# Ledger of designs, part 18: VH-VL binders against p0dw94

Target 1, 243 residues: p0dw94
Amino acid sequence: PAGTPAGAGASAGIGSDTGSNASEDSDMFPTIVFGDTVIERKEYVAALKAQHGAARLYFRQTYGVDPAEDGWDKAHDGEVPCRWLASRAIDELRRRHAAYLIGVDLGQVADDSYASIVARMEAVNSGNAELKSDGGIVYGRTGFDIDSYLSYELSALKNAYTGDESNPGMSLSDDEVRRYYDEHDWTKDGVDGKTPLDEVRGNVKAQMRSERYDELVSQRAEAIDVTDLPWDALYRFTAGRLG

## First folded at step 3 (VH-VL)

Design d38 (framework fv_ucenprubart)
Fold by ESMFold2-Fast, scan of step 3:
Structure d38 (fold): chain C 243 residues (1-243), chain A 119 residues (1-119), chain B 108 residues (1-108)
Amino acid sequence: as target 1 above (243 residues)
Amino acid sequence: QVQLVQSGAEVKKPGASVKVSCKASGYTFTSRYYMAWVRQAPGQGLEWMGLINPSGGDTWYAQKFQGRVTMTRDTSTSTVYMELSSLRSEDTAVYYCARGRLWGYFDYWGQGTLVTVSS
Amino acid sequence: EIVLTQSPDFQSVTPKEKVTITCQASQSIRSYLLWYQQKPDQSPKLLIKYASQSFSGVPSRFSGSGSGTDFTLTINSLEAEDAATYYCQQYSSLPPYTFGGGTKVEIK
């Protein structure tokens, strides 16, 4: 049970067009906590934007409808697009926070808060190419917006983790590498048979480490309990952003 | 409430095999958690035997037990098994299962299964 | 294989006194060290994760410190219920992981 914000039927509240009524939406956004970290309204809205296209694609493929045209609050076989989108946005935030918490464990960043990420982005954008916090990550890029900075920093955290063989899960035995190689296709175009392991060992190890890191992030994200989130209030806020 | 319930005590002759079970409940057996086996001989310390991924069936065994230990799972009953072959008197120990992460800590432990190997 | 060496093997302590247990790794494990408590005829119980972080429900008298190769578990004021064997365990390498040899703490 949520109302529609003024003008929402005429324009979308996410990304472009007329933005949401900031005062009413701010009052409607519930308190969301992952562990002891409070999720900011801006962070959640950014996650909605990131998953917006996926929601439209899912409902188009599954039900033949586009929620942007048909309505975000209209049920289809028990599924409501704005609720599906809210769930995906929360899952996106769980994965993001999990990746940052792994970075905290390695001393790469001090915490998983959105404010800290924004502060680092702003430091880089001020022409400061180096940001340190107890062995924090060193950056070379400038001129980021928050979306491009998050993408850059998450990639940097992953590369730092997977590039250090001393990190948990990143030391690979010869038997594990051989088994992974045997279970996957390492055939080059125009060459008969599999490429010998010795020629692709670096690629095999890199792919294994990438998958192990993704599994670690997934496991850490799963530990963030979302069962008791104020889902009804979050659904109302989300519907108000979309119309 | 997470619970790990192990099978009862076993008495075996040297050269025999033993298969210990660990039934999990209170969480999704195949999601995000692995199961380790740890043993403890009378009056001695804790010793890792290996780890199994209930989702994929992947296993990692300690070098000392390689060739004698086999870890398996049955996803339909949420049960992990540890089979140790060619038993010797030195294998007399309490065998524990423990739930954990591949790159993390182990938070829930079974009650232990005493395996006695004697002539 | 990463080897963990614990000291002392045994300590008999008067109630309310401070207990210090050391765990040394054969190579750097960063902060990927756990501390367990095991009472007679019971399963191990996790006390400390990530070298220094208390696990849920663990009394504040237990604390962990250290990084790299040298780690310490401290019991600031020993209580009667703390009579147990304490084990360190690393999770820096791929499983199976390794445990220290254990330290038995008895009350005088």
Scores: ipSAE 0.000, ipTM 0.383, lowest interface PAE 16.5, mean pLDDT 81

Design d39 (framework fv_ucenprubart)
Fold by ESMFold2-Fast, scan of step 3:
Structure d39 (fold): chain C 243 residues (1-243), chain A 119 residues (1-119), chain B 108 residues (1-108)
Amino acid sequence: as target 1 above (243 residues)
Amino acid sequence: QVQLVQSGAEVKKPGASVKVSCKASGYTFTSRYYMAWVRQAPGQGLEWMGLINPSGGDTWYAQKFQGRVTMTRDTSTSTVYMELSSLRSEDTAVYYCARGRLWYYFDYWGQGTLVTVSS
Amino acid sequence: EIVLTQSPDFQSVTPKEKVTITCQASQSIRSYLLWYQQKPDQSPKLLIKYASQSFSGVPSRFSGSGSGTDFTLTINSLEAEDAATYYCQQSSSLPPYTFGGGTKVEIK
């Protein structure tokens, strides 16, 4: 699998079954660093939970098994669900950190650390609670958890980038917009044929900018080096955290 | 088997424009890779000029060249172009195209195109 | 703009001796540093990516190290074919990307 670590030789000799199976031992989680940013245990565990369903779907579609029933440590044609899930969790963290690093490049945020994200979330939650206490109006949600805050802030970073035509890729010519429109199906429910470009021009531009931003995030994520991660230790930790 | 083949040497007068081409082969031109332009004046170091995404046509230019450089591509011929206008004698350089991924690496380079600006 | 400063500009080295080239960034670039080799009348060739990872086909005598602002390219036993100009490049931020000034290595 793409993203699967190369540490092939190391795995052949390690047969220690000597009971390093303490499921919530803090020493089980290895040090993982993206550049100079340390990945927190809580951050990784959240990514595991987010990718859990994708792992189950992949193994059901590919091998006809559900790892939640068959076992996360059973190999299927050389693929181990636990390892596949760990790789997907790391890929999700790479994309998240990539988006934040683009935000750093634009002066939108100071860094890509989990602690900084949590601190901003707590500040927003505290401010909203104070406003509500004083009888003020807060539109929408009055308390974020980390998942909803990440969704909110990642969307805000994307909107900040795509909403500024001076950012690379965000200035669109009429010819580019027309070509993109011609290449895609722009229809309305119950109406035969394409909706005219002039009626959906804003939607076409928004979709183009969204795709260009997503490509930038993908490129930045691939630049986060995971070759030297402690994959064997991460696999052991992941096996202990499966639910 | 990845190859980048550039157009031939050019001699221009000050004030003219030059358009250098870079034809790619051996990979899917519009997938995964960006194309950068880098120049090198005689006896000098490498200077990054900008890059283009062959897929969407979006571009990034170095501030020094903003307003004078234009990068385009033709997906039907797998070719990237770099046009530099208002040429000065200090624009005399070898111009390279280079394939890469953002933030990762630039792995294949064209052979270079010498542009001489003299009067 | 991130500025890269290479030293030395020039080095004349006896065959088999160790060559050390440094590259300093004006601000942290993490590990997003590349090293290139350029021989006379040729285009640059990638040697090292991610500050310390050798590109495929690069001889083992070449190695890179460092992170943040201070980076080093080492040739542990110089061969005649290594006579070239070496450049560092950063790719840590959104473009523009910048190159160091180059280090010319000649055989004594």
Scores: ipSAE 0.407, ipTM 0.696, lowest interface PAE 3.0, mean pLDDT 85

Design d4 (framework fv_ucenprubart)
Fold by ESMFold2-Fast, scan of step 3:
Structure d4 (fold): chain C 243 residues (1-243), chain A 119 residues (1-119), chain B 108 residues (1-108)
Amino acid sequence: as target 1 above (243 residues)
Amino acid sequence: QVQLVQSGAEVKKPGASVKVSCKASGYTFTSSYYMAWVRQAPGQGLEWMGLINPSGGSTWYAQKFQGRVTMTRDTSTSTVYMELSSLRSEDTAVYYCARGRLWGYFDYWGQGTLVTVSS
Amino acid sequence: EIVLTQSPDFQSVTPKEKVTITCQASQSIRSYLLWYQQKPDQSPKLLIKYASKSFSGVPSRFSGSGSGTDFTLTINSLEAEDAATYYCQQSSSLPPYTFGGGTKVEIK
């Protein structure tokens, strides 16, 4: 016998990320590092779950197949669904870490690690539970799960950046605003011609800042080099998570 | 093949303005690549001036050049421009454009444009 | 503004010998350091990105290392065509970006 069973680290599919076999699962899940930050198995699995629906939609629209029914390991014009999903999950993690790293640069968060995000979520949830227990605000639901907390915190990071005109790229001159307005369609349904700039100036500036922030995140994500990732091992792990 | 071709040498008087061009080819001009401007005085090191995103037109300038430098682009000709006003003798330098990313690298450079400021 | 200090300013090196150039940042820039080569009357050419990753087409004798504040460019066996000035550059923060002062390498 090998000592570690051939099936060690295998999961029933996406969603089964618990278990007393953490060390055996770590042997199957490859070491993934973004700069100096180690990507945890749990973080990657969460990204797979987040992108699972997008993968199914893509293959349905492009090839007329549902990978959940036809198999995640079957190639379609050179594209293998589990590999597409793995790549998409890594891209999502790159964008997520990029946004957090911008937050680090601004002093909003200490680091971009998943453990730190989970710790903040748990602190918020604990605080809310204590407030409710002490007769505070009545909640109709439980607190954040990791997906809702990530959505909340990523939005908060973006709003904090775009809301401070002293941040790089966020101070807009009248000439820049006018050029952007002229280069884009600013119309109202049922109204002839462009809406005058003075009526939509706030909206124009908000859109410019939103796009500049997304631009910064995209560029920062590209700086996270993934060419050296153990892709073959990651593909095997991902396929094992999908059945 | 990525190529950046800059306009020819200029001789200017103090107080004048100069506008240097950089025409890009071999890739999609409005893609995720930015264009930086870097200058080098004779016998001196490299000095970063600023950066423009050709897609959205967003610019970032070094504080030393704020109020004197303007970077623009023309998407129909795949050309970026760097205009420097109120020229002084200290502005005599070779001016380079360079393609790159916000973080991490600038991979292709123009041939340089010598700007001489003399009275 | 992040300041980059290069050392040495100048080296005269025998062919085939190892060349080491250092770049020190005034604050952590993690791995966001670039190395360029500039020959007389030519534009700078990118050699190394992300502190340690070679740009395509760059000879394997060039390597980069380091993280945080201390970085090194190494030429394992100097060739005649390597006579040039070498510059480090950081892009760890949002612009502005800064360059080191340069290191001139000449063949003995």
Scores: ipSAE 0.329, ipTM 0.630, lowest interface PAE 3.1, mean pLDDT 85

Design d40 (framework fv_ucenprubart)
Fold by ESMFold2-Fast, scan of step 3:
Structure d40 (fold): chain C 243 residues (1-243), chain A 119 residues (1-119), chain B 108 residues (1-108)
Amino acid sequence: as target 1 above (243 residues)
Amino acid sequence: QVQLVQSGAEVKKPGASVKVSCKASGYTFTSRYYMAWVRQAPGQGLEWMGLINPSGGDTWYAQKFQGRVTMTRDTSTSTVYMELSSLRSEDTAVYYCARGRLWGYFDYWGQGTLVTVSS
Amino acid sequence: EIVLTQSPDFQSVTPKEKVTITCQASQSIGSSLLWYQQKPDQSPKLLIKYASQSFSGVPSRFSGSGSGTDFTLTINSLEAEDAATYYCQQWSSLPPYTFGGGTKVEIK
């Protein structure tokens, strides 16, 4: 395609016949804004990679086709695989930004931008490397990539939210805990029958808070309007990334 | 079918308290939705008072009403209450309950309860 | 708290003309804005959610736009039944939520 940024001068790498370099691809990416936050090309591409397998699975299960072999642009009962994938990627980005915006509300992070996430990841990586060089101990991950850092930080935001009973939805009455327990199966390996509430109360509350947090994230994500996004341009960009 | 039915009109003297009820039906009272209270003085605009989570009983009040308003719920009757104390003539208004989401929109509103504070 | 400034206070409009109502937030609220219609002696009715998404059953002549601090409600080709007071409301971050002062639309 013809996308080129001003001043680019590099050649394409292996696996491409287009003759463009990585920076030239940004000219094909449309302007996407969630509220006041501009979605970077790199962020969208990461979401596409995360949803790529789900798209292939969906079309295999629903239509008996693999878009990677049949073509990402072929319609099946009105559904076009590259459009389905683009929509799924945008939905994932809405949920990510929603979770970060809840974190902003609670003072956990300053903003929901991808650049800020990357900066924090690099700071953590740098700190871990320095700690190791000084003979310190680092438990868990060292040297995050963006995908592993996003998973880590989103989990940390969720844990901080659900661990504070004063946060919306996190205060649970005895009656609703009892009702939730009654509506779900609570068993232990090697023990027949339902485990009494008193033995699993902490687990019941944790699961309820996890589900309420996920629901709040979903509600916040719905608030990010995607109706007026430049969908045609986004579909073209997505198709170009899929070959 | 979602319905919010509020208690009837009240006439109170300055310094008294009033407690307005809002009975919900047609959905799971303790799931997904919060309940807001919004008032409107005669010929004036809408004024947000506060929000309650029917599940846990969590509340958020507008600073103007902090210390005078109390929101509670009774899960056995699917009813939310708004009590306003130390009434002034300026509290004369129609009081609405409205079902909504914490981050989102308010889709169903009660019919309103007129509270008149006579000087 | 976030303050919403709504303008104009009042519009008298000929049927089938375009009506534009503006809502300005004291700080950025993203797309966390709602528009309501209130007819005399009735409860408010939701028209627009998330700044630009029409609520179910709302006529297509109503549309919302804007993000950040500046928002607009447009009624394309005003009908007689559209005579009402219109309010914006924000729900950015955690409560308290706030309403604009309202715009009364009357038919000439």
Scores: ipSAE 0.077, ipTM 0.599, lowest interface PAE 5.9, mean pLDDT 85

Design d41 (framework fv_ucenprubart)
Fold by ESMFold2-Fast, scan of step 3:
Structure d41 (fold): chain C 243 residues (1-243), chain A 119 residues (1-119), chain B 108 residues (1-108)
Amino acid sequence: as target 1 above (243 residues)
Amino acid sequence: QVQLVQSGAEVKKPGASVKVSCKASGYTFTSRYYMAWVRQAPGQGLEWMGLINPSGGDTWYAQKFQGRVTMTRDTSTSTVYMELSSLRSEDTAVYYCARGRLWGYFDYWGQGTLVTVSS
Amino acid sequence: EIVLTQSPDFQSVTPKEKVTITCQASQSIGSWLLWYQQKPDQSPKLLIKYASKSFSGVPSRFSGSGSGTDFTLTINSLEAEDAATYYCQQSSSLPPYTFGGGTKVEIK
């Protein structure tokens, strides 16, 4: 006969800690990749900040609710403000990366990474600080933050593309210009009739090139596939940033 | 489900004109997408003919076809047309319509229309 | 106009072997290069957009690479259903968009 063991037990030391911190998990930024470029946490957070006002405006206009007061996690006809904001932030990042990738194709920048953008910003800021310290003239902001630098550099990329008629879509025929002019309002307030094309030709061409560049960016952005992003983890992270 | 359905085969004499149609369905005809026409002679490669914007009616033609090709659309029937005039035997080809983005890709193609030009 | 030169014109390949098709542009076109597959008596089908991005539903054995003037389409392991003519197309310059001359892939 065998007896009942007096005592038995041993912890399985399998080198695993399966303890879960729900607060930490809800705040963890997931891995997001556009092509071969990793989207940084700081980059995504900056996009959230940029789209924050648009989310509040959308829900105020559509549902009569301010998510900042009512809660970012409350559903309204199936729409959750923090999820709407996350989607808008990702869409903005797609457009930003698309614009940079067009710049890469033209040799204007080496890559579309956030780290490279930050490095260029810091180099400009360092140069401006040195110039100002030496009594040199610095017009405008002494230092860029990332939002103002992105705006500056994206504008520079757009101007470089639209200013070169050899770039796709930037060569405009006289017929195309006349047609665009005829389809849009060029009437000045308090002036009888349309402003003649000859007087606004430069503005017509600039507007056409701007629209064509924006469409090019939109098409390139659509090529960045977001179907398989870790959306649930991104939603949890986004909610944690807002409340 | 995006579909492009083209008109049937045509047999023409040299000097005649042919008008091929392409009816689009399964998407908003006048939103974002352009329509290209591409031909392929028997045993030969693909040759781009031109592009039309269904929204504004704007057209872009390859120089080889300039003066002989006309592309139009009817927004009420979601149909684009390609008319080729002054036909020669060398115009014998399958003519395709294809939906695409101006600076992107052409993702859906019609089944093709065989145009035979014989003396 | 931008001229696209494809090579080879014809390739006869054993199933499961790797197929490489090249497309060279007469001037830089960035990443504005598309690849199509055309089977006998069928319309062309889009395989690759923006030089390297697979179109939805395209088998993973198809891949594109390159930028500027030199581009490659690779079929990693040829299947019988891949017997077709392959075309590159540039979308950089309009008008005209232009196609390469095509590469016919046949099973041994």
Scores: ipSAE 0.005, ipTM 0.476, lowest interface PAE 11.8, mean pLDDT 83

Design d42 (framework fv_ucenprubart)
Fold by ESMFold2-Fast, scan of step 3:
Parts: sequence; C-alpha cells; structure tokens
Structure d42 (fold): chain C 243 residues (1-243), chain A 119 residues (1-119), chain B 108 residues (1-108)
Amino acid sequence: as target 1 above (243 residues)
Amino acid sequence: QVQLVQSGAEVKKPGASVKVSCKASGYTFTSRYYMHWVRQAPGQGLEWMGLINPSGGDTWYAQKFQGRVTMTRDTSTSTVYMELSSLRSEDTAVYYCARGRLWGYFDYWGQGTLVTVSS
Amino acid sequence: EIVLTQSPDFQSVTPKEKVTITCQASQSIRSYLLWYQQKPDQSPKLLIKYASKSFSGVPSRFSGSGSGTDFTLTINSLEAEDAATYYCQQSSSLPPYTFGGGTKVEIK
C-alpha cells in the first residue's frame, strides 16, 4: 500500500520545459508536514538516496530501462521515475516516522523530528571524540553519519519493543510458535531435515516478533496522510536533485 | 464478506459475571487484525474496553476494567470472548466487538449484545 | 489518557443545510482521528479515517478536516438518512483508545 501516483501525462513525460522558472522551482523545497512534524529538506534528500537503488531496480524489472541512463523524467506507461522515487522517499519517511512514533508512545524518545535525531547523533559523536582526545578507547568507527545513526537508533527502538513481551503483539503462545515453525524450513548447514523446535525456539520467536513489529510500523505509517502534500513542487525539487 | 456475530442479550444480578461471544467469518481469524471490545451505556457514548490478538491471545485492557475483564479466543471456532465480573448496575450497556488494526480504524462491528444488570 | 471534546452535543437541522461538528483533543493526535455514524439501535459505521480520508462507500457530502488538536466533520448538504449520532475517536497512541461524547443530528 505504499506509493503515490506519478500523475504525469504520457505525452508530457519527456517535457524538459524551460519556459518556467525551473531552476527556482527545483531549488525550492516545499513545506511538508506529517501531522505536527515538519519534514526538513535534509531528511527528504536522505530518503531519496535510500530509495534511489529501488527506483532503478523497479524500472529495470518493469520496463527494461535504467532511469540513470534513460532519464529520470521520461514516462513509461504513465509512470515517471523521478515521481516514483519521490513517492517512495515519502513512503520511507512515513515508515521512519511511524517507528519513532511507536518509540514516543513507549517513552523512549520525545518526538519524531529529524532535528532531534541529528542532535542525539551529534551528542554521541561529540562524546566519542572527547573520549578519544583524552586517551580513552572508542570502539569501532568514530562518528555516525545520519544514515548509520538512523539504522542504529531504529534497530534499538525495534529491539526495545520486541524484547518486551507485554507490548501488543509480542506475547507468543506455544501453539502459534509451533505452527510458525511447521510452516517454515528450519535447517542447519550440512544437516538434512528440520532442526527440532526446542533448539531454535528463540530464533522462531525472534522472527515472529520482528515480522509483527514490521507490520505494526506499516499500519502506523498508513495513518500519516500524504494526500494533501504539495506533490507538484516536490516532483520539481526531486527532478532537480537527479540531474 | 466479513461478519462479526455476537451472542444474545443477557440479564444479570449485581455481583454476577457475564461472558459475551463474538464469532468472526469472512477473513483469516488469526491474520493481522485485532479484536476490540467497546461498550455503550443507554443514552451514553462509546467506551473502549480492551483488545485481544486472536493469533497469540495477548490482551490489552483499559485501566478502568483491569481486574474485572478477561478476553479470550478460540481459534478452532474463530470466536472471541469478553467476560466481565463483579457486575454493577452501571455496567448495563450494549457490548460490541469490532475488528481493527493496532493503529487504524475499526472497520467491522458486531451487532451488539445488551447486558442488563438489575437487582 | 487523551480526552476528546465534541461540539455541539445536539443539532436540529433543515434538510439540505450544512452541518459542522467539531472534535478537540486534549493533546496532539496528529491525523489519527476517526469519525463514526451511529443510527438508533445500530452499531457504529466508519465514515472518515485519518482525519480526512473517506471510507469506501461513504457519500461525498461527508468530509473531514483538521490535524493536531482541532478536527471537523462536515455534512455539506444534509439528507434525511443522515439523522444519527456522530462520534470522533482517536488512535494516535497505543491503547487506550478514546471517543468523543457524540453529536446528535436530527432533521427539523
């Protein structure tokens, strides 16, 4: 249920119309609001980068074309790659904000704003740099970029939710665990036949909880209304970012 | 089509317990949907009581009903149950089951079960 | 717990007139607001989801708007069949879910 119609007219799909003030339009990021949270330009651009490969894969598989070679503004059966990508980026942001809102509901974070995420990332990076300069040991890479920090924090939120059996969806009966186990192939490398449930019960439960959490995030994301977004302005901005 | 069919009206004395059933059909009972219970006292508004996950049997109850409500399900009959104990006159209400996702709307409702509590 | 306050409690309206019902939340619920219609002796029926999205089969005269704490249900041209009690409901946070007190709409 993710995606917004491209809305392009088929004959206008290649229209690199220079009659408008296109540079001014493409430099202008529109006001985008999810509920009471403003989506920043930086956040949207990060989402575009995250979905860029998916857009290329979709158009290769569906139409046999690569938008990076053929053009991001060329229509294919009414679908324009840059508009498809914009829609996917918005869907990525809906999922991201939904996950953070679940964290808000549980008291784990104060809000779902990009500025708050960046501030926490910078605090962690600063703390690590201070420790290193003072002769302290900092494990692994020093410094998160926003993509690695989002991955880290979203995983932490998911683990906190799925690790608490009292959370909705996280309590599993023995019968449903057995049914899930029976419906899937649980094997060890080099060993024929299924591994007995008692040896993989933890793995089975973790997989079930992971799937249920992802479904809860999906349901929460659907509640973020994107019908009234300034799509035309967003499409122009997106096209300007893709060359 | 999706249908939720509830048990018939009941008359109870104060202090008794009542168990209302809701039989689901037209969809996979143990799918992504939760079953919610909502009540409505005569001439009053709607009040959410709690939910049950038909797949796992896990429940979430409104604080007002903690210690008095129990929700269960039977996957073999695609039926959920709501049992309310220590009944008082103010528990007189129509009790509804309703299908919904954890976040989202209640898209199908049972016909309601009138529970009357009188001495 | 989030409290929803509906206004007015009651409206008596001439057919074809516009009806406006408001729902105010005690704290921001973003767009996680639903509107239901309940006719006498019937279960509630979903009209509007996510503050502004019409449920399938709902007549176009019904529309919803708002975000944050202030929400409105509008019936653009009231028909006789629209006599009912209307309820808002929030699903912003994890349970408990709460409903507004209801607005009864009668035909004059």
Scores: ipSAE 0.167, ipTM 0.639, lowest interface PAE 6.1, mean pLDDT 85

Design d43 (framework fv_ucenprubart)
Fold by ESMFold2-Fast, scan of step 3:
Structure d43 (fold): chain C 243 residues (1-243), chain A 119 residues (1-119), chain B 108 residues (1-108)
Amino acid sequence: as target 1 above (243 residues)
Amino acid sequence: QVQLVQSGAEVKKPGASVKVSCKASGYTFTSRYYMAWVRQAPGQGLEWMGLINPRGGDTWYAQKFQGRVTMTRDTSTSTVYMELSSLRSEDTAVYYCARGRLWGYFDYWGQGTLVTVSS
Amino acid sequence: EIVLTQSPDFQSVTPKEKVTITCQASQSIRSYLLWYQQKPDQSPKLLIKYASQSFSGVPSRFSGSGSGTDFTLTINSLEAEDAATYYCQQSSSLPPYTFGGGTKVEIK
């Protein structure tokens, strides 16, 4: 089935109805489910925020327009900025949930829900506050917000996976490492010629494992069906958040 | 086009070993795809035997076949092998190779290799 | 191990009628459920991936639905060439993978 149409329809204010407010916006968010996990409004909005800059950059570079000035509902060669952003936000959520599901498979986390992530963040923040108030020493970051916690936890999941050679795709033969090294330029500023493999072996392996992990996350994410999402309602909600 | 071509039918005695091959073409053999072996006894359903990563050579076997099955690959010929030892009459089946993903589907299947184990 | 239970084992159906096949998992597999068609003396062919996504070239009369533990394959209007055995399979985590027992569909 083809996607739902309407490049110049319900995504903008019509007739006597010329805008939305916070109450209307809150009631507009459709039900989105990835498998058996409900996507919360707050989670989707966080994904929009994460992709907002990429949308502005894409339309600036491709069409010479800034959607924040020109309008998020204006089509450019069939591409509507708010719809492009909504699609990227959903793709970001697919990758995020896929990464967490790999973590579930490995016993690192119990589930992929946003509520569970928030609960873990709040527990960490409370632990740091308790330690500080008790006169203890606080090391590193204190007071995560959701964006910094997601970045931290997704990195931790990736590092846990890629750091274990027994995980699928993470065992590398010397021949594979040599071939990857030969296919890429490994040079140091101010030094003639290629840096010897033995000096950068750790870096080569880390890059290979990072790429393989990203590939596995993409494969895992394919199970999340986006064709039957309530795209029209999601587009209306997204446009309302950007006006 | 993607093709998986398997070796021909085999007739074996109980206690023997059989090695079935599956030659892949039409895609990069050492890419993101894995290769599975699935068997089907006459009149029975599909039974998963194991999975191999052609890129690294890492394998996963069903517990039922652990100790009797060995999966290998030859990257120079884009071929996967499945060897089953200590054959019994109940190992009589069609053996399929199938291309797939670790958390996904098997999109292309070989034509099957009939292995008959008889006294 | 995740067990997949298919129902029914057998159906004899008049041409043009709707066929429904179910697959139940012993625990949640989310949307990691696949449907295959196997005709006599042929290799299995992928029909539906990830519970509801049609594989390329598959006729529109085939559709899949469900999530979690309960899944359904529907053939909206049975054609003669649809006489086959249908299997579900899960890939919700790292191997081992599991197949359902199969449903044989015959034309009346």
Scores: ipSAE 0.435, ipTM 0.734, lowest interface PAE 3.3, mean pLDDT 86

